VH-VL binders against Uncharacterized protein AF_1118. Designs and how they scored, part 35

Target 1, 158 residues: Uncharacterized protein AF_1118, of Archaeoglobus fulgidus (o29147)
Amino acid sequence: EDFSMDAEQLAVVLLKNTISNLEMSNKFVEILDNSGSDSVYQNLWGVIYGALAVMAVNNEVTTALLDEVSKSQELSSKVGDAINSLGENSTVVFGDVNGSKGLTLILRKESEVLQNGSYPYSDNETLSEAYARVVAEFTSRSVDFIVKLFSKIDEAWV
Key: E = the ipSAE of ESMFold2; O = the ipSAE of OpenDDE; V2 = 0.75 times the mean of E and O plus 0.25 times the DockQ between their complexes.

## First folded at step 13 (VH-VL; framework fv_rolinsatamab)

Design J1 (from S22 with heavy chain S106R; at its last look DockQ between E and O 0.07; V2 from the best seeds 0.00; counts 0 for: pae O 10.6 > 2, placed apart)
Fold by OpenDDE, look of step 13:
Structure J1 (fold): chain C 158 residues (1-158), chain A 122 residues (1-122), chain B 107 residues (1-107)
Amino acid sequence: as target 1 above (158 residues)
Amino acid sequence: EVQLVQSGAEVKKPGSSVKVSCKASGGTFSSYAMSWVRQAPGQGLEWIGRIIPIFGTANYNQKFKDRATLTVDKSTSTAYMELSSLRSEDTAVYYCARSDYYWGERNYFDYWGQGTLVTVSS
Amino acid sequence: DIQMTQSPSSVSASVGDRVTITCKASQGISSYVAWYQQKPGKSPKLLIYAASTLQSGVPSRFSDSGSGTDFTLTISSLQPEDFATYFCQQHNSYPLTFGGGTKVEIK
């Protein structure tokens, strides 16, 4: 953060970061949904820790990468497989800052495909509108995810 | 009212550098991104790069990334574009152009400077 | 890079005429196209952005349509002050790129 900014500018930056974090969390859920493995939902803590790990590495590049990952069944499947195989270990599943393992390794290896361009944050809404939209979408997705999670957990015990 | 006022016309020799300034007034300088766009005589518009004053981060057209340098002075609400290793092909009117960043990064330009003619000739 | 192919390069028209200018993107850019008007010796002026949003103060005779790769600027009834050069611009991806321009001349 640039602490030379005034309070209003800082608030805007923080708000943008919050929006980005929510979008990334939503995208993570989307990736998991596209993984093709119902067993992913049975790894409750692994999924939760994974989502938090993704949020911790939020940046514009990561957001762009996740957008591409979500469009790839192969990459989504790899993420799902990692979660299923490694369980609750979020660092092993989602990786580290060095991209040595987990999701970060996958993203590092696939980064060259995404480094051919940068994209502006293009929309027709104000920052406040974007925040409201993202919060609504995240809430909806979270509820849906929870329902699926509990459904799969219930099925696992039947 | 928002105004962008650029420095005056420049005449340069090939191989030299030029630095054009763009002073903003009537708005919040740090809330908006500043792009530079040039237009050769009788030609279209070419985007050079964009800088975000809040962060001081710039994004360049690959065509200019090795020769163009964008900077800002937030204390004077002034943006600068420096272009080095000038060639005759760099002869053009150079514009600064504002785009929204504060309420969303939107890379269309609602305010333009008056333009600065840079002539490169031996 | 995304190329913006603008056509025609020039058009002769009379006051009251309907004028149509086309811009084609080399790849999909959703609706993120802006249109500018430029008069000789002057800076470009924003008319429309996001392929449908009219800039404040711009007359309603200016409109835009299209999505994906094909975009059209329309002047429903050309006025004397509308004789100028018009440019499209995509604001979807970096690097930002412009069309080649269309000069609207008096017939």
Scores: ipSAE 0.005, ipTM 0.593, lowest interface PAE 10.6, mean pLDDT 79
Fold by ESMFold2, look of step 13:
Structure J1 (fold): chain C 158 residues (1-158), chain A 122 residues (1-122), chain B 107 residues (1-107)
Amino acid sequence: as target 1 above (158 residues)
Amino acid sequence: EVQLVQSGAEVKKPGSSVKVSCKASGGTFSSYAMSWVRQAPGQGLEWIGRIIPIFGTANYNQKFKDRATLTVDKSTSTAYMELSSLRSEDTAVYYCARSDYYWGERNYFDYWGQGTLVTVSS
Amino acid sequence: DIQMTQSPSSVSASVGDRVTITCKASQGISSYVAWYQQKPGKSPKLLIYAASTLQSGVPSRFSDSGSGTDFTLTISSLQPEDFATYFCQQHNSYPLTFGGGTKVEIK
């Protein structure tokens, strides 16, 4: 099902995805601003609050579930076995500090790809150029978005 | 403006091979993937495979995997599709088409070549 | 392979009509469908990708809807330049596959 890629190729592809996701995030904020209505930011607080309320209810359900698991020797043992398996395989999953395997290998390769400076992103940009552009724009838009969002917190329920 | 210019029409006998070229201009050849898609007369479209020039790696529709070979020449910004063991059913217009190669769901074609008619006849 | 079943195979319509074209995937493809327009003797032209994203320069009378397996392309008010064959394409998984096409003809 998966295409054959070495770690450097995967790093290039994942960097392209990261840049594209930041471009989409920047465009989403731009669309919100183009709506021309402060009520959009007030309504976003309603959505955020609703998500937090669902999480709180889920915590109560999760606590009840964990209580039942704690009463069952079989279920408690399965949870313990899973935790031990992750610990026993932590270097396979996360990698090592030298970036020789796992997630740290991909992160090291992404750094190397960006330092190379010659990998293309689009018709007119390298990966390094595109990444710098979207990060600068993301930083600026994120500050503006946060200021606008929190400026409407007390007005969200009017 | 991005342009994909393909080689001219070909008439081939069954059992032979054809190699179609697709020269890209007006964009960065290595930034994208190049796919090949064919269209039999009066019929729909069929994806043959794609190649990523910067990696040199190709992926094929299983239907064509044993007969199709995709290559690139980065120095001339040209992609090639070779189809061997030709049969009359291979008569079609063959297009090159540009796509992105992000991990996941971005495999649609924003620029197409003009098409190359390949006719396979006894 | 994901089969894309497109209907109708043809439609006769007049300028100003609303035209809808349906494409059904044999498996779930989330929202990853693209639509193409092809005029006789020409290569396909991308209209819409990722279900609802309109390609730059495409008129707003073109729209798409759907998710999962059922997708539609709508031309809200048919114009003379819209008489063509339309194809859907799934871009969820390999091999990439296309619908059989819908020819939109002058009534």
Scores: ipSAE 0.014, ipTM 0.618, lowest interface PAE 7.3, mean pLDDT 80
ESMFold2 (binder alone), look of step 13: mean pLDDT 89; pTM 0.926

Design J2 (from B1 with heavy chain K105T S106Y, light chain Y32N; at its last look DockQ between E and O 0.08; V2 from the best seeds 0.00; counts 0 for: pae E 17.3 > 2, off the site)
Fold by OpenDDE, look of step 13:
Structure J2 (fold): chain C 158 residues (1-158), chain A 122 residues (1-122), chain B 107 residues (1-107)
Amino acid sequence: as target 1 above (158 residues)
Amino acid sequence: EVQLVQSGAEVKKPGSSVKVSCKASGGTFSSYAMSWVRQAPGQGLEWIGRIIPIFGTANYNQKFKDRATLTVDKSTSTAYMELSSLRSEDTAVYYCARSDYYWGTYWYFDYWGQGTLVTVSS
Amino acid sequence: DIQMTQSPSSVSASVGDRVTITCKASQGISSNVAWYQQKPGKSPKLLIYAASTLQSGVPSRFSDSGSGTDFTLTISSLQPEDFATYFCQQHSSTPLTFGGGTKVEIK
C-alpha cells in the first residue's frame, strides 16, 4: 500500500468505488449499531483516508469475517472503541503515512505477514480481530461520507 | 489443481514415534494453514492441530499438545506431523487438510490428503 | 471445547428421498458450520462452508440451515452418489471439532 497519497487523491478514489462495495456496508452499519458508536466525521481527511484504505481490502473473506463480527458483542465493541478514539485522535484510528498506527498499521502488517510471517497485531487482539474491526468501521463510515459528499461542495474531489 | 499427498502407512510399537508428511502442490503453500485430523477406525474426525507455514507457528488441540509436533518445510511445500509416545488408541488414519488462514481465521478444510494409516500395536 | 452432537448416526433412505442431518453445538456459535461428505476409504470432501456457501462443484441439492446451536444439512433429492457418511464441523473456536457423523445408507 502507498501511504503517501494525500487526502484529495484518496477522496477521488473513494468516489470511484463501486456501489456494490458500499452496499456491503449495510452489514457494517449493523455491527456499528450494536456497538453504540458515535460519529467519526470530525476529522475529514482522516475519514477519507481510512475509508479508502479499508475499501481497498474488501473481499469475500472480509465479508465472512464481518459476519462473525456482527454476531460478536466483543468484536462490535472493539469497532465501537475504534470509533470513539476518533474523538481524541484520528491518527490513532486511521493511522499515518508510516503505517505506525490504526488502519495503516493493519495494512502494513498485512504486507509484513505476507512477506515475513509476522502475525500478532497486539497483545489484546489477533490480526483477524483487528482487521475485522477496522474494516467494519471504516467501510460503514465510507458510506455515510459519500452520501454527505454528494450533498456538499467537494473542492477536493472536483 | 491443489493436491495434498501424504506419506505411506506406518506400523509402530507403543511408546515409539511416527512422523507423517504431507506435500502440497498446485497452490501457494504459504497462503494457507495446514491442519492435521485423524480418524480412528469406524470413528469420527478429531482435529490435532494446525500450522501456518509462513509464520511457522502451530496451534494444538490440548489433547495432543504434549505429544504432537507440527512442522513445515516451505522449500518443498511439505508439512509434517510427528506424534510421540504412541498408544494403541492412536491407531487411525491421519489426514492433512488445508484451510485458509486469512489473518488468523481458521475455518474449514477445502482440500485433504489421501490419509495415512498409522497402526500402533505391540 | 465445543462439542458437536450429530444425529442421526445413520439413516436408511432411497434415491429421491429428502434427507436431513442435524448437528447440535454444546454452546452457541457465531458462525455457520461446515459440512463434509466422506465415502469409504476416501478423504472427507467439503460440501458447505461458512455463510451457507456450497463448495465449488457441489450439487445444489445440498443445502444447510441453522444458527446458534442447531444446524442442519439437507439433501433435497438423494442421488446414488450421495450414499456416504456426512460430518459437520464447527469453526467458531479452537479446538476445531466435528460431529460424530451420519451414515446415509441405501434402504
Scores: ipSAE 0.000, ipTM 0.576, lowest interface PAE 12.9, mean pLDDT 77
Fold by ESMFold2, look of step 13:
Structure J2 (fold): chain C 158 residues (1-158), chain A 122 residues (1-122), chain B 107 residues (1-107)
Amino acid sequence: as target 1 above (158 residues)
Amino acid sequence: EVQLVQSGAEVKKPGSSVKVSCKASGGTFSSYAMSWVRQAPGQGLEWIGRIIPIFGTANYNQKFKDRATLTVDKSTSTAYMELSSLRSEDTAVYYCARSDYYWGTYWYFDYWGQGTLVTVSS
Amino acid sequence: DIQMTQSPSSVSASVGDRVTITCKASQGISSNVAWYQQKPGKSPKLLIYAASTLQSGVPSRFSDSGSGTDFTLTISSLQPEDFATYFCQQHSSTPLTFGGGTKVEIK
């Protein structure tokens, strides 16, 4: 019998998780906007900013790692050495340049799911529509927040 | 080549049950969702439910929830639909229908079985 | 449940004609429509799914358009093998529902 999950099914699940994580990150940005940005709330800004940074880094690190590993046999070997205590070959885990196995297969399937555009996220959105929405919202809010923060830091260090 | 081959026609009495089989070949059985759709004579198509072998779960159209049972046998690549408490309105051709090997494509049906006529009469 | 209203119920046409079939959904379904062809005594066959993607082996004379609630299947130049009944199907939410069908007949 076969107990393996289909690679596309895994890709859909991972995309739904990514969308949910980005939605949560947008909620933290909303809390920051409502809490103000003056000096009285610097500790609160620090805590919420740290949480947003951890969430953004987790999503960006996961995406960047998978993308970089999929592009290079050299990088795949480096990452494989970093986990060599698991007793596994990096090509088995991370896959090949053509995306026929491992993590590169999952990345290819995620791209195929988004390109097909028909997979529902909610009654009124597909996965592609939801992903585009949350990415645009997250990017815009993260940039705006960083610009605001560094503008206030520059003012303090005249 | 993906093929779905269904069991033969059946004649049933009201109040009995029927179990239709659908054997899949030419693909990875566990990678697909299998739905059941019926077509009464001269009528349109009606979705009964689906089963997803990799998760082991079935979901039903509420109209059939109390009477329909969907199962799979992964070792023989065969899906089954059982409909109980049959009545004359259940006379129809019953199709198994597959979504492609991508889990997210189980919402539409790329391959269909040949159909199984179930006739319910006293 | 999402109702799919398909029109017309039948079309009389000649080889070479352009045939247009419409479906209306009772609520927004984005682009989540599939189209099927069914010949007498045979199973439905998938033609188009997911934002106008043609199923493998389907001739390019078949196309669809629309989003939201209004969808159209077009056969640009009808061939003898295209005389059949056509169904739309929404794949936005369960229960999955089909249009009532459009029979394309020889004039």
Scores: ipSAE 0.000, ipTM 0.458, lowest interface PAE 17.3, mean pLDDT 70
ESMFold2 (binder alone), look of step 13: mean pLDDT 88; pTM 0.922

Design J3 (from S22 with heavy chain E105Q S106W, light chain Y32N; at its last look DockQ between E and O 0.02; V2 from the best seeds 0.00; counts 0 for: pae E 21.8 > 2, off the site)
Fold by OpenDDE, look of step 13:
Structure J3 (fold): chain C 158 residues (1-158), chain A 122 residues (1-122), chain B 107 residues (1-107)
Amino acid sequence: as target 1 above (158 residues)
Amino acid sequence: EVQLVQSGAEVKKPGSSVKVSCKASGGTFSSYAMSWVRQAPGQGLEWIGRIIPIFGTANYNQKFKDRATLTVDKSTSTAYMELSSLRSEDTAVYYCARSDYYWGQWNYFDYWGQGTLVTVSS
Amino acid sequence: DIQMTQSPSSVSASVGDRVTITCKASQGISSNVAWYQQKPGKSPKLLIYAASTLQSGVPSRFSDSGSGTDFTLTISSLQPEDFATYFCQQHNSYPLTFGGGTKVEIK
């Protein structure tokens, strides 16, 4: 079996992997959020908050994502709600201007694929659309989880 | 609804070639790969190869790499499998199957054609 | 190539029975196993992939367990429409390979 692939094939595969990773992360957060156990927040809050807090500051790389998100009122609403929950600061959600961490790091790595072409992801959406959807959902879920996490932490330690 | 419609049954002589077509409808042709799997009478399933329409790249089971050729026509959403130097052992139902993506591979089959019986006999 | 050894080759069961089918891989394949149902004269139908993901529209009575080399498909309560041949398939590495199949027959 020949496993060689050109740069375009690699880019598509990497993007799909990124989407899958984000979906898995979102599912993980969902599972934790729905666990119903306060001990989850008490025992894992530091690690979880640290991981989620890495996501910070908007940059131009995020533009491609935001453009796609803006095409959907639903996705825009999810992102908007997340931003509002973080004091209406979009930079806190998307990462730093250098794309060195958080969401901007992921976007920096996949930006070429998003900017240079649109490939079908499924029968219903393109890779760019899927990426935007997953990022929006992940961001919304993560922010919501953080809020709940802090609430539960306060309840647990006060 | 996604549908894969294959060409009709073939009867071939040993040493000849056969080309089977598979037309996809109801979904995005370019979002998925197309694999070919055969099943000899009363036997199991054997993977022949797959082609990714977006890239036009095909990977083959080593068993068939010298005899099988996979192609696609993106304009008609049709995949083709040609098998040359036919032998009696090649008698089987040949399926096209849409291959979906999972962690870097196009490796499981969510939709199947109805199958094409290829009979090789002298 | 990765060999998928499926057992049993056939099983007789009644409606309502619990049916288990086993597939053993010749090497570790993580959870990269798919299961298919095939009825006589028909094409295979995807039931489960990634060893735990139920294909849309597939009844919940179908489930899969296992990781590494040993995998099991379970039909919790066999229904009349479930009499068929079932195949496992590894989707871990190329070439993709299938088990030999298990025919679930009416007792």
Scores: ipSAE 0.020, ipTM 0.661, lowest interface PAE 4.7, mean pLDDT 81
Fold by ESMFold2, look of step 13:
Structure J3 (fold): chain C 158 residues (1-158), chain A 122 residues (1-122), chain B 107 residues (1-107)
Amino acid sequence: as target 1 above (158 residues)
Amino acid sequence: EVQLVQSGAEVKKPGSSVKVSCKASGGTFSSYAMSWVRQAPGQGLEWIGRIIPIFGTANYNQKFKDRATLTVDKSTSTAYMELSSLRSEDTAVYYCARSDYYWGQWNYFDYWGQGTLVTVSS
Amino acid sequence: DIQMTQSPSSVSASVGDRVTITCKASQGISSNVAWYQQKPGKSPKLLIYAASTLQSGVPSRFSDSGSGTDFTLTISSLQPEDFATYFCQQHNSYPLTFGGGTKVEIK
């Protein structure tokens, strides 16, 4: 079986999706920068705090649900079967350190695709060029976003 | 190279408890799961339980669940197994064993301690 | 619990012999079996684990085969250092369980 050819094609698709997601993230930061108002970052802290409060409540609900699952032999067995199935097939799914199987094969093929330099992303860029561009921009914008967000933390709560 | 060094032999009376230590060196203690396995004289191997230091929780063989306690001290890279309500049939060599953390698998043992003989005698 | 029934309990063999040790699981465990070697007074040593993978530093004369419930460990040409007790272990589900052991002795 020619898993290396299929894995290479999958690696190209996943890289294109990753590039697109990073482009979207970079655009989101541009929108925040262009707002012209520091209140957007203050309002984002309000949303973050509200989400954290909901998560705290949800964790208590999740704990209660897990307690009820533990009281049911049927439900506990279904959860255990799913976990054991993943462990039973772990090398097939995740692969080995040399990248001959599973997810490690895909990661190795992604590295090879990027090193090749021949795969197109657009009329003007290869996958390698697009990936380098969006990662560099994402890194820079993430630092700037974090600095701007935290500069307003003292003003987040009225 | 990973090394697991266990505490020395113990002689205990029935009804008492024993706590065996297992100090890890040569690797990151939190990167591996630690299991405990015992071997009675002339007998095979019996899995007691497993603890994963990152999570701090243990999974026990049901046979030992009410009597065994597995703990870790990450600051000293030391795992502990305590067995209470000792009986003569608990006389065995107790091993700590490292489970491979790689790719979410903690179910086989690539490094073993030297073993700790626990003798339960009145 | 998954019971691992290991046979034979002992084998008398000479240097150069092929030795085969079997384990039968009480239910299917796919290929989730590990094999250990234990010499007298020593801790067990991992030989083979999931997907018939040899542990680093284990000689190629050791191999295993099987899936489902029936597994074998083979030593293709027995060496003097191979006289020991061998254990199988399932790593399919908790509790982890071991076979009863096979002692390989000098004939």
Scores: ipSAE 0.000, ipTM 0.450, lowest interface PAE 21.8, mean pLDDT 75
ESMFold2 (binder alone), look of step 13: mean pLDDT 88; pTM 0.919

Design J4 (from G2 with heavy chain Y101F, light chain Y32N; at its last look DockQ between E and O 0.03; V2 from the best seeds 0.00; counts 0 for: pae O 13.4 > 2, placed apart)
Fold by ESMFold2, look of step 13:
Structure J4 (fold): chain C 158 residues (1-158), chain A 122 residues (1-122), chain B 107 residues (1-107)
Amino acid sequence: as target 1 above (158 residues)
Amino acid sequence: EVQLVQSGAEVKKPGSSVKVSCKASGGTFSSYAMSWVRQAPGQGLEWIGRIIPIFGKANYNQKFKDRATLTVDKSTSTAYMELSSLRSEDTAVYYCARSDFYWGQRWYFDYWGQGTLVTVSS
Amino acid sequence: DIQMTQSPSSVSASVGDRVTITCKASQGISSNVAWYQQKPGKSPKLLIYAASTLQSGVPSRFSDSGSGTDFTLTISSLQPEDFATYFCQQHSSTPLTFGGGTKVEIK
């Protein structure tokens, strides 16, 4: 049947949740800064979207955990190591780099939805506009972190 | 700016059905979900279900799943709630209420219709 | 289903009083509580959502607190327009459920 149409609708819902969670998830950035692991950036785009999709189910538990982890350099480093391990072993769950299956198919469909420019996020914004606003707000908090993150996402996206 | 305007009060006999409308204006209809909530006289609020207009998908409180039907007409920005097999205990004010359509925990209602009184009596 | 137990069921108070309303969830809901005001013959109006975020146009005398299972709405100095019924609502899981209401009346 037409699974590509279902994946696009799912991508729209996941983008709404991703944008909302990024608006309210400063602590993930703080934990990554505290981890001390440069290799974590090599896997970040897949891990960030995978983690945010899972977190959409229970935002409050994740926020409380991130608050406690952000207060400890040792715990932040252990979280960074776990993220690296997940990213290095993620092909079965997340799919391939070209987005033909698994979670990377959904991420490619999200990119296509953002390029469309007409899907609504709210009364006043499209999904594309809200995503651009959230990314701009993110960069205002940590220019060096954001530059490193997006340069690693570009490398991983190949 | 955003307004939800519901159809007028109805008096029904037990065993019949009622269909309440909720017309939205002043916002983007497809950007939000529509829920239905009822309030019996002197009682609290009870959630019936919700529908997501962009997908035409509804889900229901299990209590109402066999009797309630939620629909939308996107061309008129109107949501509908139909309740069948009415009983005297269904006498209540029925509200439509708007929320975002995120997964999880953000289903609170920023705008409400004025309410529709449905009276079920012999 | 998550039950929301609201207390007291009514409060007699004077203008200027501090009024406190509590809700207890039957299981943990983190901070996923919203509060509504309902005047007689009117629909509910959202006051506070996502724990402590005031809806636009809501006076700063309204506040809430709590996490997990125990939540409180406070009106710091009651005004004549605040005499109404107040409801809590959990938005952690479906079915969405409301407290039984607290009627704030003139003493």
Scores: ipSAE 0.000, ipTM 0.511, lowest interface PAE 13.2, mean pLDDT 71
Fold by OpenDDE, look of step 13:
Structure J4 (fold): chain C 158 residues (1-158), chain A 122 residues (1-122), chain B 107 residues (1-107)
Amino acid sequence: as target 1 above (158 residues)
Amino acid sequence: EVQLVQSGAEVKKPGSSVKVSCKASGGTFSSYAMSWVRQAPGQGLEWIGRIIPIFGKANYNQKFKDRATLTVDKSTSTAYMELSSLRSEDTAVYYCARSDFYWGQRWYFDYWGQGTLVTVSS
Amino acid sequence: DIQMTQSPSSVSASVGDRVTITCKASQGISSNVAWYQQKPGKSPKLLIYAASTLQSGVPSRFSDSGSGTDFTLTISSLQPEDFATYFCQQHSSTPLTFGGGTKVEIK
């Protein structure tokens, strides 16, 4: 007997999680959009630019680390072993083109669930409906927010 | 097909404990929650609690929280209910019942064990 | 806790009769009600769950209605195998609770 989690059921859970996350994101965008303060946009851009700067620094750090690793046979070997382990288990971890195992299996199951269109998200809508809804709302709200954000660039930094 | 097979009838003295087992087959044990429901002779159904095997998390009816312990053995797909400090009023048929926790507020029971009669008498 | 008040406690009916069983919740529970059939010496059997959905294999003569606090199970034309005790159950919140049951017996 197989007592592992059913892949289809796991897919359902993952989809629900995705939907929930998108709903949260939509709410966040809504909150920002309704903040009513131009300073929010200014500060948000500051955060974004700061984050980009941090990422750039991290890239430099990462490059430095990689350089150091390259100078050490021992460290290089460890990294190589890790990569080989992932490679040797690539089918197990990532699956195959048929979606028979690993991540591809989950993705295939998610696709099947969405295509089925009968799985419930709530008493009022299916998973497919809910997914479509939140994606549409997220897209709409994100675009609107971005437009507003960009319209405030001059005010924020000039 | 899914089957829930419970342990046999028990006769216990007041103050003692009883542990009932429920073995699941034909499905994915870790994908569902197992509840325990009892039914006193000629009476209705009373929910004791539930356990989600994959999480090992149990929720109890407040009425039983101090006396009931739900556990699972995932390796054998078996759920257990232990009820301590038994009283005469605990005399009932105890059922394990499966529910799906993936579907939100869908704590209804699609499969039931055959029931285990627990008789508490001095 | 949410109380489920089920009525009647018993009903006498004949084959072919329309049977209606009512369950009233002590508070609003949307449509989160399930119905079960139980025959003597047997475990409950799921008939209907959320959103008036029939469990697989359940005859279409079984139906439910209601939302909020008042719920009804209907057997449109009672068959010989339908003589049993029926229970409602709310699955809106814990603790999960059942109605007191309705025994459908031969008139």
Scores: ipSAE 0.000, ipTM 0.569, lowest interface PAE 13.4, mean pLDDT 83
ESMFold2 (binder alone), look of step 13: mean pLDDT 89; pTM 0.927

